# VH-VL binders against Protein ULTRAPETALA 1 (ULT1), part 22

Target 1, 237 residues: Protein ULTRAPETALA 1 (ULT1), of Arabidopsis thaliana (Mouse-ear cress) (q8gza8)
Amino acid sequence: MANNEGEMQCGSMLFKQEELQEMSGVNVGGDYVEVMCGCTSHRYGDAVARLRVFPTGDLEITCECTPGCDEDKLTPAAFEKHSGRETARKWKNNVWVIIGGEKVPLSKTVLLKYYNESSKKCSRSNRSQGAKVCHRDEFVGCNDCGKERRFRLRSRDECRLHHNAMGDPNWKCSDFPYDKITCEEEEERGSRKVYRGCTRSPSCKGCTSCVCFGCELCRFSECTCQTCVDFTSNVKA

## First folded at step 19 (VH-VL)

Design zz6 (from zz1 with heavy chain R101G)
Fold by ESMFold2 at other seeds, fold request of step 21:
Structure zz6 (fold): chain C 237 residues (1-237), chain A 120 residues (1-120), chain B 106 residues (1-106)
Amino acid sequence: as target 1 above (237 residues)
Amino acid sequence: QVQLVQSGGGLVQPGGSLRLSCAASGFTFSDYAMYWVRQVPGKGLEWVSSISWSGGSTYYADSVKGRFAISRVNAKNTMYLQMNSLRAEDTAVYYCAKEYGDSNEAFDIWGQGTLVTVSS
Amino acid sequence: QPVLTQPLSVSVALGQTARITCGGNNIGDYNVYWYQQKPGQAPVLVIYRDSNRPSGIPERFSGSNSGNTATLTISRAQAGDEADYYCQVWDVSTVVFGTGTKLTVL
């Protein structure tokens, strides 16, 4: 088992101690900072959860309000909706953390620092059409257990990984390229699988109905996203 | 005939207590959050308190925390506001209001208003 | 905690367009709601989530929200539009109303 801790970003380096001062539920992990968070619906009450902030700009929320929710990772937008604020669509202002005993929206905290930096990079990509490569997430089923595993199709290499998996009639959970898993690992729940575009990375504004880069096998025939059209056209040429 | 009919109110001395009632009809009361909003005569609107569908969660403006208690009895289609330690600044018309639609941030049905006067 | 500032009064001639503003720091990042209140009556919701009308509200009522200002626009003003108007936002776990604007139709 290889030791790769030297390449991990330590959670203690993500924020200064004073930036997290008086926040409730702070837990510094190996590559993230975790805090208690919530979202308020006057109809249903407060939903309480744990927010993980990653240096990549990813934000993950694990809600504890539903049995089995601990194992589901939600985006802040999905957490807002889960909390009963289905039509609000203002998660930066509606998801809060506790600072000094008071609810403070994420938009007024340092916790969005890495998300905002990642979002600016994605926004700059929208200014250059040649750098705007985004495809919705896809799933590949294990030949042995039937469990589906999520593939991100954000780069040519990631699209190739997905294409190779789809072309392997004996593909198994152990062949998953992003993590070392087996058939014993729990499958992503069906309610989460509907989030196929940027649901796993709130900084991404990608296509929600796309073919993969590089082959017709992965293409959904009805996708009209210009990025997917360009890839399909280039593959056929 | 969706209605919110209020009762209670009146004149009370500073430090006194008063209980307001809001009876609902024409909709499924237990599906919605309910609200109290007040208005000093000739002045603007101020949110006072809200209560979840079951009564399990309550929320208060800072100006009334610890002094007011919102409650509901779904079997009676009725919401209440218990007002304690009243101050002159609490003098206002108090409206009860129903949440607009599922998980909206607004109010669509309002009661007729009940005047509360806090004066020696 | 946030303060939503509205002009104290706005006047409009019959048939003309009235604009009522609601100012707040980055109010464009909030969903804004508008209420009409006539004397002795409870408020009536006229705009929800910035620009949408509830059923029964004439299309001459419209709304916008950008930057630090939300605006209620009433086209072809009628005498019956004379009322107080309030903006409102949801802020974290609280409801915040604007200071109110008296619209006078001349």
Scores: ipSAE 0.605, ipTM 0.839, lowest interface PAE 1.5, mean pLDDT 80
Fold by ESMFold2 at other seeds, fold request of step 21:
Structure zz6 (fold): chain C 237 residues (1-237), chain A 120 residues (1-120), chain B 106 residues (1-106)
Amino acid sequence: as target 1 above (237 residues)
Amino acid sequence: QVQLVQSGGGLVQPGGSLRLSCAASGFTFSDYAMYWVRQVPGKGLEWVSSISWSGGSTYYADSVKGRFAISRVNAKNTMYLQMNSLRAEDTAVYYCAKEYGDSNEAFDIWGQGTLVTVSS
Amino acid sequence: QPVLTQPLSVSVALGQTARITCGGNNIGDYNVYWYQQKPGQAPVLVIYRDSNRPSGIPERFSGSNSGNTATLTISRAQAGDEADYYCQVWDVSTVVFGTGTKLTVL
């Protein structure tokens, strides 16, 4: 419960022995649990790999069994795509492990425990708390009604939510990640649109910090940070 | 222009065998997974079997596993379903189908269907 | 082994909107596909990945998927829409179809 950043989780403490029972390819490392995993494409067959689960919520897949596999570490989503399921985008249900001789999707296993906990931190931090990488509000307009909804960009996960919403040409009020709303909900007051998350304090110069996910959509229009400029220009090459 | 033409089928006794064929034209057959889906007369659709582009991987519904064998010959643009140890509940119209290229989870081109009747 | 439950039949008046449901536990976590099958014919794909239309499918056909329910919506129903409709998902390494719905246009 009183866990802090300086403590290291031992791999043997991540899951109870019974939770891993009958699971194929279990290997307990110093700070991870590794299992055999796969993803099925009826076009190309089964891709087989090794999944590592970390206490941070990170998931790594080392794939060697598919055409073009270069042994680079992959996210589960990338593994699903490289296994020949390029448009499915449902890795929790499409990446499987073997339990008792049967394919079991990750979504029905204990293996997502730490990933799910990490995702909950992102959800709980939507309004105020979490690892802060910037301080800015942005607005995304509903494709149906034109109303704008406020995204609080504080943590990297919150910035990712905004980035994904900006990339969705059919984004609607019902897609709002922080609360369940519809087009009937009143729009934010105009003062929040002007401040973009900064206070009215005379000392506030505006929120200039940047978060970049490797594309222009996540770069704030007024950002002059050389690191973001360099990164954005390099990914276009 | 793009089509799947089925042949085979008919009446067989329980325990008998039958081979269905599905001939493809108008697309590059060897680029796609191929599928068999059946439909009991008056009832719904049931996936039966799938085969990878090369024939190297095959998949079966539990209801037919061990009794049916899917195969393909890419040089002939033809897929087959060998049906052995047939049972009355295997009576159905059998469709072959092509994988939808924009999605690995759906079928866009279907054959005309072939009736298989297993009757004692 | 998901079970996709559809109503056995749905009736709609000509020109009105029909809604055909496909129920499954957490079906919103799947991509849902819809097929139309007219008597004596092979199925036709009408919706892919929840809400997208293949080329040649009228805009009257739309789809949605969230929670435990996926829905096929047919606006301005025409006599030619009278058919059986099936939902379908991919489950790990298998294909699962719904139980099917007969749409009658009155």
Scores: ipSAE 0.662, ipTM 0.858, lowest interface PAE 1.2, mean pLDDT 80
Fold by ESMFold2, fold request of step 21:
Structure zz6 (fold): chain C 237 residues (1-237), chain A 120 residues (1-120), chain B 106 residues (1-106)
Amino acid sequence: as target 1 above (237 residues)
Amino acid sequence: QVQLVQSGGGLVQPGGSLRLSCAASGFTFSDYAMYWVRQVPGKGLEWVSSISWSGGSTYYADSVKGRFAISRVNAKNTMYLQMNSLRAEDTAVYYCAKEYGDSNEAFDIWGQGTLVTVSS
Amino acid sequence: QPVLTQPLSVSVALGQTARITCGGNNIGDYNVYWYQQKPGQAPVLVIYRDSNRPSGIPERFSGSNSGNTATLTISRAQAGDEADYYCQVWDVSTVVFGTGTKLTVL
């Protein structure tokens, strides 16, 4: 038996044909299944979009109000807010798909299978804030050109790179640790910067703040910067 | 002051029609969804119909689909409920209501209620 | 479409705590709203999104929602709390009210 843990599955293997019967807008991609979905606000009407279901448990929604822009990938929760339900926060029951001509909430469909599997593993782990996807992406500005560069805060090493960059008042594009770049490299477009890597993913439980703020992963006892000293002083021995 | 004033209602025979009106004042009417909720005397509340801020989207309870039509005229700050093919089970007090802006799933301002009696 | 079942009546002694339940399959997955209706009056929203109070609602009104039951709690019950109470949820694209509970303050 091959233990191919972490390998992406083909979209055609995610669901049986019977499980998707009568759903509107079914499209099977290379590593996802896509379905028409929506969310209703009596104030604004129905928002219609496309939901992608991945074997990782990730759910991505692209709203039809901005067709063809992959950078507008929304979590179901963000889509619920985008549709005008800003305070409801019940996307499993408020986001619907069409089955047999009727609106059916996601909570009553097979489409949450992989999300539920992923969430159970995450919520039952003693290490629910694991090192792999602990923090959202953050940005550091270049002292010379003002361009902001994206830092991924997925491991202790990556968190340390961001921490060091934030502590350097003279940080420059040439100090960027992931690639050798200069100020000539184009800055990430502002519409893309709103995506922080995990806060829009329903399976991500990472911290919402930067290094050294309430997260054991970001604690660097060997660091002499005032932020780390303050954190160490505030944490009981 | 924020207010919803209803008119219409009365006695009608089965199969007949009535139109209810709900006039709004004291708030920006065109910012909100509006609702009709009914109550059989001595019984509970039942949502009947909703209309979006512009009137572009309408929603109905299954019990009234195809028989009732909700509309609004924002220039007049007024919402209407056209009730056709009335049945005895439609006998109720009809309230208009404004969506609660903090939730958009609930109602904070209600009209005084209008009795509709479908007899026979 | 969920059926929200409430007890027909609940009695509470003056100054005591009343609890009014709203039962539904997995109602904890919904936002629950509560309305108070006194005789001859339109309903008044007293709890929104499970546990929040609109302005003007006394803090002795509180709410909870978990599993198959949402509960409206009225502490230090007063004579003026005697009314009908309705729970309500949003279900996909419709609004569903509970069956209603008559609260009597003894």
Scores: ipSAE 0.622, ipTM 0.852, lowest interface PAE 1.3, mean pLDDT 80
Fold by ESMFold2, look of step 20:
Structure zz6 (fold): chain C 237 residues (1-237), chain A 120 residues (1-120), chain B 106 residues (1-106)
Amino acid sequence: as target 1 above (237 residues)
Amino acid sequence: QVQLVQSGGGLVQPGGSLRLSCAASGFTFSDYAMYWVRQVPGKGLEWVSSISWSGGSTYYADSVKGRFAISRVNAKNTMYLQMNSLRAEDTAVYYCAKEYGDSNEAFDIWGQGTLVTVSS
Amino acid sequence: QPVLTQPLSVSVALGQTARITCGGNNIGDYNVYWYQQKPGQAPVLVIYRDSNRPSGIPERFSGSNSGNTATLTISRAQAGDEADYYCQVWDVSTVVFGTGTKLTVL
């Protein structure tokens, strides 16, 4: 056992502790990091709010700009408008957080990491060549209890964890790599399973399957399973 | 007729003080933020300070923080810039300006400018 | 805050197209505003939010903004276009002006 005195642990894997140091209003939730944020209007003054950052790339803002403000789940663009800047439409540089006592725009912080990854990898732009594929969330069933557990396929490491789980005929809830769970943990409701990381819309049209070729995130040249070995060999020939 | 008429300015020694005035007419003064922008003769524009519609929020360039104080009296349609601890670097033509349209947008109406000279 | 660098001067022949640049790191992520200033006069807004003209500004004035460069374009340059030109952005809670460009019509 290690002596745990002195250092605070980050409650999630979204950001390293040093990446959040000196930020005002940090609160680490189950699947999000929350910080104090704001938007400046020289006409009306600063609007103050709380920003939540999710691994899906979603950003949610709850406004505290005036006493009795009860708006919840604003997008950053809606918050920029709410602050009295209806036509600005440049929220990445207009919404700020406090780091070391100074206002820092979101575009110059690590807080856009997952938003930027989601946008870059999920682009369905009018460019036909070089378009990147964004994977939807997938589910793996427990061999013991049949319950399904959510895997988010947003990075190569996350795709590898899912790939390994699918290749394990004895995979069970206790093998879940992101958290220590057992078969006693409640399964996600069916109504939530249809939202697979595409802004929780039931019309999500992201990548409906993950295959070893044709997808940059699932290409595992170091994998020893026969499917990946065959794919790697065929692509290189 | 929308206009901003400035007064004040002149010659002052280093360490001295001046107060600039900007009187507005032809629009609802209390609906808008107001701004001070200065220009060293022969040089470019530099934002100095701004004040919210009510006067409840003020903003300053780093070069003037703690020395300059912006204020407004909405009943008189007038904005002021109190300049203290003046330095040679503060020598400039000072313009007042009204914002255009939305907050933190452009400046569409400018005063005529007032010269401030800080010299021994 | 961003440093907005403009060329010190630009010359254009009468009737030709002038282009005045405003360089800044990722300036395409900002709304850019342009002002014209003639000697002894206050600035006049000529372009707002990158590419829009206020009322009374001729169609030959246009603007663009992408990447690290915003550009004011004056087609069919006239003698009356001789002036200093400034770009401007808002950076968090501050106002930033470009270094200024003297346009000379030859």
Scores: ipSAE 0.659, ipTM 0.871, lowest interface PAE 1.3, mean pLDDT 80

